# Miniprotein binders against q9bqp7, part 44

Target 1, 240 residues: q9bqp7
Amino acid sequence: VPQNWFPIFNPERSDKPNASDPSVPLKIPLQRNVIPSVTRVLQQTMTKQQVFLLERWKQRMILELGEDGFKEYTSNVFLQGKRFHEALESILSPQETLKERDENLLKSGYIESVQHILKDVSGVRALESAVQHETLNYIGLLDCVAEYQGKLCVIDWKTSEKPKPFIQSTFDNPLQVVAYMGAMNHDTNYSFQVQCGLIVVAYKDGSPAHPHFMDAELCSQYWTKWLLRLEEYTEKKKNQ

## First folded at step 23 (miniprotein)

Design xh5
Fold by ESMFold2, last read:
Structure xh5 (fold): chain B 240 residues (1-240), chain A 88 residues (1-88)
Amino acid sequence: as target 1 above (240 residues)
Amino acid sequence: SPERLEEIIRKLEEAVKLFEEGKMEEALEILWEVMEELIELIEETGDPELYEILIRVVDAWDLIDEGRPEEAIRILEEAIRRLEELIE
């Protein structure tokens, strides 16, 4: 249990009049600062299980591919993820360039995989946008804020070569989502509140993506776990 | 130490029951806890049999994600038997 619980929702901001509906989604730039990022906090507070799984995976891949093969594989997976996010930002944004005909950016199994999810996504309010928790002092870069099946969500897009039908198999991703949600709800750049999350796991072969919807109650459970990780990170820095 | 192995066995038996009932998420939460306890015991003892048991728990998790719960259950039952041999 966190020693200093803090709410994920900011009720003072929920009573504000709605800001003007933007013609394009918000994209707040991420800036360098001394406060930690969500991914930094999670990386420095990985559980023993996460460390074990990562090291086992690395060992098996290096044994199969060799050191150089593993580096090439990892680079390719990173590039595919980057292109996937670029494609999604283009699909969800009216600012796609008319001069660039990159069918290859939009031609991927991962994009096919999420088509059924995209049909349920509307009202995009933010894409690839920085968030900062003004009180708890952490920063992040969220993928998307939009309605999913009528519920406004912080949406995180993931690629995977293995099926992830259960949210437990997404490990720290739910913590990442709620951390972004809490930050956005306490960031003066945003005039709205979000109480739901969505993790979308897409597959290279085009198989239907697995959505992991997080209602307010589930977000509250993961928010408590995020606060514990943030406290652990803070305590490590105090003793440094 | 035998008490910790007995606790791990109890948790694995509970997880198997939950998998048989189709309660995959609850069972996976238990496997996550079991993995932590096994890692701590491996760090304390260096016992290679505990490492092999941990690998079976990880493999069972992967099988659950692949929609192969009957195979996952068989692996977990084997892990339980191996743990029982360590107590005996």
Scores: ipSAE 0.824, ipTM 0.942, lowest interface PAE 0.6, mean pLDDT 89
Fold by OpenDDE base, fold request of step 25:
Order: structure tokens, then C-alpha cells, then sequence
Structure xh5 (fold): chain B 240 residues (1-240), chain A 88 residues (1-88)
């Protein structure tokens, strides 16, 4: 049990999204602060299993590609991920910003992969927007807040070369989603609350993406795990 | 300790059962725990056989992700057998 319990949901915020669909999605800039990001917390508190899996993967890739080839590969993966997020932001942005769609960004297997998910996405409220949890002292940049199949979700878009049909195969992605959710629900820059998460794993070959929907109960379960990771991070930093 | 290996065997047997029942997510949660326990034992003992068993557990996970549960189960059953041999 976390020593410093904090709720994921804000009881002061109504579960009903105020019907004012903002005509424009929120895009709050990330401030460079001494405050740790969600990603930093997760990276510094990786489980033994995750460390093992990553090291094994790295060794295999270096064996196959060489050290320089592996560096190039990792750089390319990063670039592809960035382009994918940029393309999604363009797609999900209001029509007025659509005039500058780089058609080349839309021609990706990842974009093809998520088409069936995008059909069920509506009511975009935030895109690439910063969240801050003042009490728990962490920040993050969330990908998207939108309705998925009529449920308001924090949506996190991921790219994978391997199939991830089960949420367990996404490792810390659920923790990232709930961390953003909990921060947003208590961030004064946001007037609404989110109770659901969605992880979308997109594939380079254009095969159908796997959606991992997280209801309020599952979000609460992962929130407890997130709090434990945050406490571990905080303890490690006090001892340094 | 033999007791720790017995617990790992028990968990793997449960995971196999869950995979056979089509409860993939629940089974993967158990595999995750098994991986942690194996890693800890390897850190303590340096036993290369435990490392090979860990690799099989990881390979089974990959097979589950690939939609090959029958093959994953076979690998896990082999891992169980190898663990049993370590206790004897």
C-alpha cells in the first residue's frame, strides 16, 4: 500500500464532461521544471523484469545489427514514433489546422494501423498537452484526451514492431496513462475529469492496432502501482 | 531454496492451466511474477540452468503475443520439468 495515498479521481469535479466541447483541443505547453516527468519516474523505477527484457533485446539487436546499426535503428524508431504522433495530432486537430497536412505524414503503416480506432474517436479535448500534479509533484505530456466509443479517455498512442494483444505486454504504458489521468484530474488547467484510459498499439505493417481500454476500476488498480513507483523514485532521490 | 523452486513450479502450472482455459491476461500476470522470482534466484545463485528456464518463460510470453498459445504451453511444461529436476 502506498504511504502517500492520493485519489486518481477528483470528487470535486463532475463526471459529466461539461457539454461545452471546446472548439479547439487544449494544448498546454510543458514547462521545463525541476519536477520529474512521468516518463522519468517510470524509467528510473523499472522492474527487474523490464530491465532484463530490455537488456536481452538490446543484446540481440546489437548481435544482429552491430553497435552502429543498433544506434541507427533506435534513432529511426524514435523518428518514426515522433512522425506518427505528429500525424495523429494533425488528424485529430480541428479542420482549420488540416490545411497544412503533410500528406507524407499520413502515408505510414502506423496510420493505416489505427484507422479502425480513429473511427471510434471523437470529442477531442486535448492534444499534446501538459499535465501537472502539484501535490504528488510530477508532470507529463499526454498525447490525447478524447471520447473512444462514447467514453472520455486519456489516449496513449504507441508504436510496436511486435504484437501486443494483451495489456500486460504493454508493461508501464498503463501506469503512464493513469499518471496522466490522475494529474489531469487535479490540474487546475483542466475543467473536466477523465475516468477511462486507452492504450493504442500501432503496427508498422499496417495491421490492425490493438486497443487496450481501461475502465475506471482498472485505472484505479494501476494508479496504486503508479503511486508505488512514484514513492520508490522519491526515496531513491533522497538517498542520492 | 527448494521451496522457492516449488513455488515457481506451482505458479507455472497455474499459468499453463490459465493459458489452456484461454485466460491469457491472468496467465501473463503469473508469468511476470515467475520472471521476477527467477531473476532474484539467478542473482543469488548464478545458476545457468535457472537462466535457461527464465529464457523459456520469456519465449513463452512472446509466443502468447504471437497467438501461439499451444507452443507457449509446451515450452512452459518443459520449464516445469527442468525445475523439477533441480529439486531432485
Amino acid sequence: as target 1 above (240 residues)
Amino acid sequence: SPERLEEIIRKLEEAVKLFEEGKMEEALEILWEVMEELIELIEETGDPELYEILIRVVDAWDLIDEGRPEEAIRILEEAIRRLEELIE
Scores: ipSAE 0.851, ipTM 0.941, lowest interface PAE 0.5, mean pLDDT 93
Fold by ESMFold2, fold request of step 25:
Structure xh5 (fold): chain B 240 residues (1-240), chain A 88 residues (1-88)
Amino acid sequence: as target 1 above (240 residues)
Amino acid sequence: SPERLEEIIRKLEEAVKLFEEGKMEEALEILWEVMEELIELIEETGDPELYEILIRVVDAWDLIDEGRPEEAIRILEEAIRRLEELIE
């Protein structure tokens, strides 16, 4: 149990967006500050299992590709992920007319992979938007807030070369989602709140993406785990 | 510690039963816990057999994700047998 428990949902906010909300998705700029990001907290508090899995994966890839091959591979994976997120932001932006350059970004297996998910996504409220939890002192940059099958969700897009049909195989991604959700629900830049999450794992070969829907109860369960990781991070920094 | 190895065996046996019942997510939660215990034992003992068992648990997880649960179960059953031999 966290020593400094805080609720993920804000009882003073509506579960429905304001009827006068603008039709353009929010894009709150991320500002440089001294408080930690969600991804930094998670990276600095990785479990023993995650450390083991990452080190094993690295060693196997280096053995297969060589050190230079591994560096090229990881650089290409990063670039493909960046292109994927840029393409999705373009697709989901209501005022962006696709041009020749944007059409090249849309030509990827990852975009093909998510097409069946995108048909169920509507009502985009935020894209690539900063969130801050003032009380718990952390920040993040969420990918998307939109309705998925009629439920307003914090949506996180993930690329993978391995199948991830079960949420357990997405490791810390549910913690990222609930951390963004909790921050958004208590951030004065937002007038509404979100109670559900969605992780979408897309595949390079265009295979159908796996959606992982998180209802409010599941989000609350992962929120408790996030609070523990945030406490662990804080304690480590006090001792350094 | 024989008691810690026995607990790992019980967890693996429950995970196998859950995989046989098609309850993949519950079984994967147990494998996650087993991985932690194995890593701690490896850090304490340096036993290379425990490392080999950990690799089998990881490989079983990958097979579950690939839709090959029968192969994953076979690997986990072998891991259980190896753990039983360590207690002896």
Scores: ipSAE 0.823, ipTM 0.940, lowest interface PAE 0.6, mean pLDDT 89
Fold by ESMFold2, look of step 23:
Structure xh5 (fold): chain B 240 residues (1-240), chain A 88 residues (1-88)
Amino acid sequence: as target 1 above (240 residues)
Amino acid sequence: SPERLEEIIRKLEEAVKLFEEGKMEEALEILWEVMEELIELIEETGDPELYEILIRVVDAWDLIDEGRPEEAIRILEEAIRRLEELIE
């Protein structure tokens, strides 16, 4: 149980959008500061299971590829993920033109993989936008805020080389989503609130992406876990 | 500790039942807890048989993600048998 409980939702904000507005999606710049990011908090507070799985994966990859081969492999996976996010931002941005983007950016199995999900996405409110939780003192950069099947969601896009049909196999991704949601709902740069989350796992071979929808109740459950991880992180830094 | 091994067996038996019923998410949450307990026991004992059992639980999880639940169940049932032998 967290020592300091804080609500994920803001009762002073509406969770319902007004009539759809064709305005440009928000893109709040991420500011460099000392305050920790969501991903830093999670990386520094990994569970025993996560550490075990990561170390096993590293050992097996290094055995197969060698250390230099492993370094090249991980660099390429990172680059593919970056290109995927760039392509999605371009696709979802109404003011960007396709000709101003590298056409190879849009040609990938990952983009094919998410096509069936994108058909259900509308009303984009934010893209690659910074959030800050002033009270809990953390920051993040969310991928997207949009409606999915009529529900306003914080949406997180992920690439994977293995199938992830169950949310449990996405490990800390639900914590990322709710941390961004909680920050946005209390960030003065935003005038609206979000109560649902979506994790979309895309595949390099173009296989249909797996969506993981998180309703308000599920978000609240993961929010409690996020608060515990943030508390653990704070205690570690306090003792350094 | 036989009591800790018995609890792990009970959890694995519950997970197998849930997989047989198609309740994949509930079963995976149990496997996550089992992994933590096995890791703690391995840290305390250094027992290589417990490490092998942990690997079987991880392999079963991967098989569930791949849509191969019958193979995952078989792996977990073998893990249960190995745990029962450690108690004896």
Scores: ipSAE 0.792, ipTM 0.930, lowest interface PAE 0.7, mean pLDDT 89
Fold by OpenDDE base, fold request of step 25:
Structure xh5 (fold): chain B 240 residues (1-240), chain A 88 residues (1-88)
Amino acid sequence: as target 1 above (240 residues)
Amino acid sequence: SPERLEEIIRKLEEAVKLFEEGKMEEALEILWEVMEELIELIEETGDPELYEILIRVVDAWDLIDEGRPEEAIRILEEAIRRLEELIE
């Protein structure tokens, strides 16, 4: 049980979007403060299993590609991920923000992979927007808040070269999603609450992406795990 | 301790049963726990046989992700046999 329990959901916020919600998605800039990001917390509190799997993967890739080849590969993966997020932001942004849709960004296997998911996405409320949890003292940059099949979700877009048909294969992604939810639900910059999460795993070859929907109950379960990781991070920082 | 190995065997047997029943997510949760316990034992003992068993558990996970549960089950059953031989 977490020592510092805090609710994921805010009872003072209604689930109904106020009719006054702007037609334009929120894009709050991330302030670079001394406050740890969700990503930093998760990276510094990786489980023994995650460390083992990552090291094994790294060794395998270095054996196959060499050290220089592995560096190039990791740089390329990072670039592909960035381009994918930029393409999604362009697709999900209102048409009036005529940023020249780089047609080349739209011609990716990852974009093809998520097409069937995008058909069920509507009512975009936020894109690449910062969230802050003042009480728990962490920040994050969420990918998207939108309706998926009529349910308002925090959506996290991921790229993978391997199939991830089960939520367990996404490792810390569920924790990231609920961390963003919990922060957003208590961030004064947001007037609404989110109770559901969605992880979308896109594939380079254009094969159909796997959606992992998280209902309020599952979000609550992962929230407890997130709180434990945050406490572990805080304890590690006190001992440095 | 033999008791820790017996608990790992029990968990793997449960995971195999769950995979056979098509309860993939529940079975993967158990495999995650097994991986932690094996890593801890390897850190304590340095036993290369336990490392090979751990690799098989990870390979079984990858096979489940690939939609090959029958092959995953076979690998896990072999891992169980190898663990039983260590107790013996």
Scores: ipSAE 0.852, ipTM 0.941, lowest interface PAE 0.5, mean pLDDT 93

Design xh5
Fold by OpenDDE base, last read:
Structure xh5 (fold): chain B 240 residues (1-240), chain A 88 residues (1-88)
Amino acid sequence: as target 1 above (240 residues)
Amino acid sequence: SPERLEEIIRKLEEAVKLFEEGKMEEALEILWEVMEELIELIEETGDPELYEILIRVVDAWDLIDEGRPEEAIRILEEAIRRLEELIE
């Protein structure tokens, strides 16, 4: 049980998004302060299993590609991920704010992969927007808040070269989603609450992406795990 | 040490059963726990056989992700047999 328990949901906020669909998605800039990001917390508190899997993967990749080849590969993966997020932001942004869609950004296997998911996405409330949890003292940049199949979700877009058909194969991604959700639900910059999460795993070859929907109950379960990771991070930093 | 190995065997047997029943997510949760326990034992003992068993558990996970549960089950059953041999 977390020592510093805090609710994921804000009882003072209505579950109903205010009927005024904001015509423009929120995009709050991330202020890089001394406050740790969700990503930093998760990276510094990786489980023994995750560390093992990552090191094994790294060793295998270096053996196959060499050290220079591995560096090039990792750089390319990072670039592809960035381009994918930029393309999604462009697609999900209102048409009036459509900067000249770099047609080249839209021509990716990852974009093809998520097309069936995008059909079920509507009512975009936020894109690439910063969230802050003042009480728990963490920040993050969420990818998207939108309705998925009529349910308001924090949506996190991921790229993978390997199939991840099960939520367990996404490791810390559920924790990231609920961390953003909990922060948003208590961030004064947001007037609404979200109770559901969605992880979308897109594939380079254009094969259909796997959606991992998280209902309020599952979000609450992962929220407890997130709080434990945050406490672990806090303790590690006090001892440094 | 034998009691910890017996517990790992029990968990793997449960995971195999769940995979056979098509309860993939529940089975993967158990595999995750097994991985932790194996890693801890390897850290304590340095036993290379436990490392090979851990690799098989990871390979089984990958096979599940690839939609090859029957092959994953076979690998896990082999891992169980290897663990049993360590207790003998």
Scores: ipSAE 0.853, ipTM 0.942, lowest interface PAE 0.5, mean pLDDT 93
Fold by OpenDDE base, look of step 23:
Structure xh5 (fold): chain B 240 residues (1-240), chain A 88 residues (1-88)
Amino acid sequence: as target 1 above (240 residues)
Amino acid sequence: SPERLEEIIRKLEEAVKLFEEGKMEEALEILWEVMEELIELIEETGDPELYEILIRVVDAWDLIDEGRPEEAIRILEEAIRRLEELIE
């Protein structure tokens, strides 16, 4: 049990959009401060399993590609991910804010992969927007807040070269999602709350993406795990 | 300790059963725990056989992700046999 328990959901906020919700998705800039990001917390508190898997993968890739090849590969993966997120932001942005859609960004296997998911996405409320949990003292940049199949979700878009048909295979992604949810639900910059999460794993070959929907119950379970990771991070920093 | 290996065997047997029942997510949760326990034992003992068993557990996970549960189960059953041999 976390020592510093805090609820994921804010009882003072309504799940219903206030009629005053702007038609334009929120895009709050991330302020880089001394406050740790969700990503940093997760990276610094990786489980033994994750560390093992990552190291094994790295060693195998270096053996296959060489050190320079591996660096190039990792750079390309990062770039592809970035382009994918940029393309999604462009797709999900209102037409009035559509910067010239680089048609080249839309021609990716990853974009093809998520088409069936995008059909069920509506009511976009935030895109690439910063969240801060003031009490728990962490920040993050969420990809998207939108309705998926009529349920308001924090949506996290991921790219993978390997199938991830089960939520367990997404490792810390559920923790990231609930961390963003909890922060958003208690961030004064947001007038609404979310009760659901969605992880979408897009594939390079254009095969149908796997949606991992997280209901309120599942979010609560992962929230507890997130709090434990946050506590571990905090303790590690005190001892440094 | 033999007791730790027996617990790992028990968990793997449970995971196999869950996979056979089509309860993939629950089975993967158990495999995750098994990986942790194996890693800890490897850190303590440096036993290369345990490392090979760990690799098989990871390979089984990958096969599950690939939609090949029957092959994953076979690998896990072999891992169980190898663990049993370590206890004997």
Scores: ipSAE 0.837, ipTM 0.936, lowest interface PAE 0.6, mean pLDDT 93
Fold by OpenDDE base, look of step 24:
Structure xh5 (fold): chain B 240 residues (1-240), chain A 88 residues (1-88)
Amino acid sequence: as target 1 above (240 residues)
Amino acid sequence: SPERLEEIIRKLEEAVKLFEEGKMEEALEILWEVMEELIELIEETGDPELYEILIRVVDAWDLIDEGRPEEAIRILEEAIRRLEELIE
């Protein structure tokens, strides 16, 4: 049980979006503070299993590509991920951002992969927006808050070269989603709360993406795990 | 300890059963626990056979992700046999 329990949901906030919700998605800039990001917390508290799997993968890739090839590969993966998120932001933004939709961004296999998911996405409330949990003292940049199949979700877009048909295969992604949910639900910059999460795993070859929907119960379960990771991070930092 | 190996065997048998029942997510949760226990044992003993068993558990996970549960089950059953041999 976490020592510092905090609820994921805010009982003071209505689940109903106020009718005055701006038609424009929120985009709160991330402020670089001494406050750890969700990503940093998760990276510094990886499980033995995760460390093992990543090291094995790294060694295999280096054996196949060489050290320089592996560096190039990792750089390319990062770039592809960035482009994918930029493309999604452009697609989900109601304002035709006057920036010439780089048509090249929209022609990716990843974009093709998520098309069937995008059909079920509506009511975009936030895109690439910062969240802060003041009490638990962490920050994050969430990808999207929107309705998925009529349920308001924090949506996290991921890219994978391997199929991830099960939520367990997404490792810390569920923790990231609930961390963003918990932060948003208690961030004063947001007037609404979310009770659901969605992880979308997009594939480079354009094969249908896997949606991993997280209901309120599942979010609560992962929230407990997130709190434990956050406590572990905090303890490690005190001992350094 | 033989007791730790027996517990790993028990968990793997449960995972196999769950995979056979089509309960993939529950089975993967057990495999995740098994991986942790094997890693800990390897850290303590340095036994290369346990490392090979761990690799097989990871391979089984990958096969499940690939939609090849029958092959994953076969690998896990072999891992169980190898563990049983270590207890004998």
Scores: ipSAE 0.841, ipTM 0.938, lowest interface PAE 0.6, mean pLDDT 93
Fold by ESMFold2, fold request of step 25:
Structure xh5 (fold): chain B 240 residues (1-240), chain A 88 residues (1-88)
Amino acid sequence: as target 1 above (240 residues)
Amino acid sequence: SPERLEEIIRKLEEAVKLFEEGKMEEALEILWEVMEELIELIEETGDPELYEILIRVVDAWDLIDEGRPEEAIRILEEAIRRLEELIE
């Protein structure tokens, strides 16, 4: 239990949920400042299990590929993830914002992997958009806010080389989702509230992506865990 | 230390039961807790047998994600037997 609990919703924001939103999706630019990002908070407060798993993975990859091979591998994985996010933003945007369409951007196993999920996604309200929690003092860049099977969600897209059929195997991803949700719900750039989350894990070989839906109750449980991580981060920075 | 090893055994036995019942997510949450306790004990003792047990828990998790729960259960049962030997 955090020492300073704070609600994930802002009940003073009275905007009614919309079944569909005809506006162009919001894309709030990320403003760089001294307040921490969600990803930085999570990286600085990794659990012992996460540190162990990451260290084991790194050591095994370096043993297999060598130091230079590992650097090349991680650079390629990062590029694939970036292209995946760019492709999804393009697919979900109603406008042709690219002067020259990159046909290779839309051709990937990851995009094939998420096709069955995208059929259930509608009413896109935000894409690659910054959020800031003024009270708790953190910032983030969320991937997408849209309806999934009729429920408005903060949606996080992930690539993976291993199957992740259970939300527990996504480790800190649920905390990332609820942190963005809390920030968006307390950010004056947004006129609506979101109570559900979705983590979508896509696979390079085109295998069907695994969706991890988070209803309001599950989001509340992870929100408590996020508050503990943020509190831990704040305490560590006081001692540095 | 024996009390902590006995608690880890109890948690692993509960996780195995949950895996047998098809309650994968609940069981995985227990494995996450077990991993934390094992890591703390390894940090305190440096015991290489505890490290080997931790690896078996991680391998079982991977097998669950791959849809191979029967193999995961066998690995966890071996981990339990190894923990019991440490108490002896």
Scores: ipSAE 0.818, ipTM 0.939, lowest interface PAE 0.6, mean pLDDT 89

Design xh7
Fold by OpenDDE base, look of step 23:
Structure xh7 (fold): chain B 240 residues (1-240), chain A 88 residues (1-88)
Amino acid sequence: as target 1 above (240 residues)
Amino acid sequence: SPERLEEIIRKLEEAVKLFEEGKMEEALEILWEVMEELIELIEETGDPELYEIIIRVIDAWDLIDEGRPEEAIRILEEAIRRLEELIE
């Protein structure tokens, strides 16, 4: 049990959008401060399993590609991910804010992969928006807040070259989602709360993406795990 | 310790059963625990056989992700046999 328990959901907030919700998705800029990001917390508190898997993967890739090839590969993966997120932001943004859609950004296997998911996405409330949990003292940049199949979700878009049909295969992604949920639900910049999460794993070859829907119960379970990771991070920083 | 290996075997047998029942997610959770226990033993003992076993557990996971549970089960059963041989 976490020593510093804090609820993921805010009882003071309504799940219903206030009628005053702007038609334009929120895009709160991330202020890089002394406050750790969700990503940083997760990276610094990786499990033994994750460390082992990552090291094995790295060694295998270096053996196959060489050191320079591996660097190039990792750079390309990062770039592809970035382009994918940019394309999604463009797609999900209101038409009035549509910067000239770089048609080239839309011509990706990843975008093709998520088309069936995008059909079920509506009511976009935030895109690439910063969240801060003041009490728990962490920040993050969430990809999207929207309705998926009529349920308001924090949506996290991921790219993979390998199938991830099970949520367990997404490792820390559920923790990231609930961290963003918990922060948003207690961030004064947001007037609403979310009770669901969605991880979408997009594939490079355009095969149908896997949606991993997280209901309130599952979110609560992962929230406990997130709190433990956050505590571990905090303790590590005190000892440095 | 033999007791730790026996516990790992028990968990792997449970995971195999769950996979056979089509309970993939629950089985993967157990495999995750098994990996942790194996890593700890590897760190303590440096036993190369344990390293080969954990690789097979990982390979089984990948096969499950690929929709090949029968092959994953076979690999896990082999891992169990190898662990049993270490206890003997």
Scores: ipSAE 0.846, ipTM 0.937, lowest interface PAE 0.5, mean pLDDT 93
Fold by ESMFold2, look of step 24:
Structure xh7 (fold): chain B 240 residues (1-240), chain A 88 residues (1-88)
Amino acid sequence: as target 1 above (240 residues)
Amino acid sequence: SPERLEEIIRKLEEAVKLFEEGKMEEALEILWEVMEELIELIEETGDPELYEIIIRVIDAWDLIDEGRPEEAIRILEEAIRRLEELIE
């Protein structure tokens, strides 16, 4: 149980955007400061299983590809993920046109993979937008806030070369989603809140992406786990 | 200790039953717990038999994600038998 519990939802805030809100999605710039990001907190508090799986994977990949081959592989994976996120932001922006986009970004197995999900996405409210939880002192950069099948969600896009049909196989992704959600719901830059989450796992070969919908109850369960990871991070930094 | 190995066996047997019932997510949560306990035992003992067992648990998880639950169950049942031999 977290020692310093804080609610994920804000009772003083509507779960529906104001009808007078602008039609252009929010894009709050990320301010550079000393408070930790969601991803840094999670990276510094990995579970024993995560550490074991990561180290085993690294060892096997280096054995198979050699050290230089592994470096090239990981660089390519990182670049493909970055290009995927850039393409999605461009596709979901109502102000973007094909001539304003990198034409090569639209031709990707990952983009093909998410096409059936994108058909169910509407009402985009935020894209690549910073969030800050001033009370709990963490920041993040969320991918997207939009309706998925009629429910307003914090949406996180992930790439994978292996199938992830179960949310349990997505490791810390649910924690990222709820951390962004909790921060957004208590961030004065936003006039509304979000109670649902969506993780979308896209595949390099274009196979249909797996959506992982998180209703409010599931979000609350993962929020408790996020608070524990944040507490662990805070305790580790006191000892440095 | 034998008590810790017996608990791992009980959890693996529960996970196998859940996989047979098609309750994949509940079973995967149990495998995650089993992996934690196995890692702690490996760190304490350095026992290569326990290392081989956690590899089988990881392989079973991968098979579940690939839609091959019958193969995953067979691997877990062998892991259970190997754990039982360690207690004997």
Scores: ipSAE 0.748, ipTM 0.915, lowest interface PAE 0.9, mean pLDDT 89

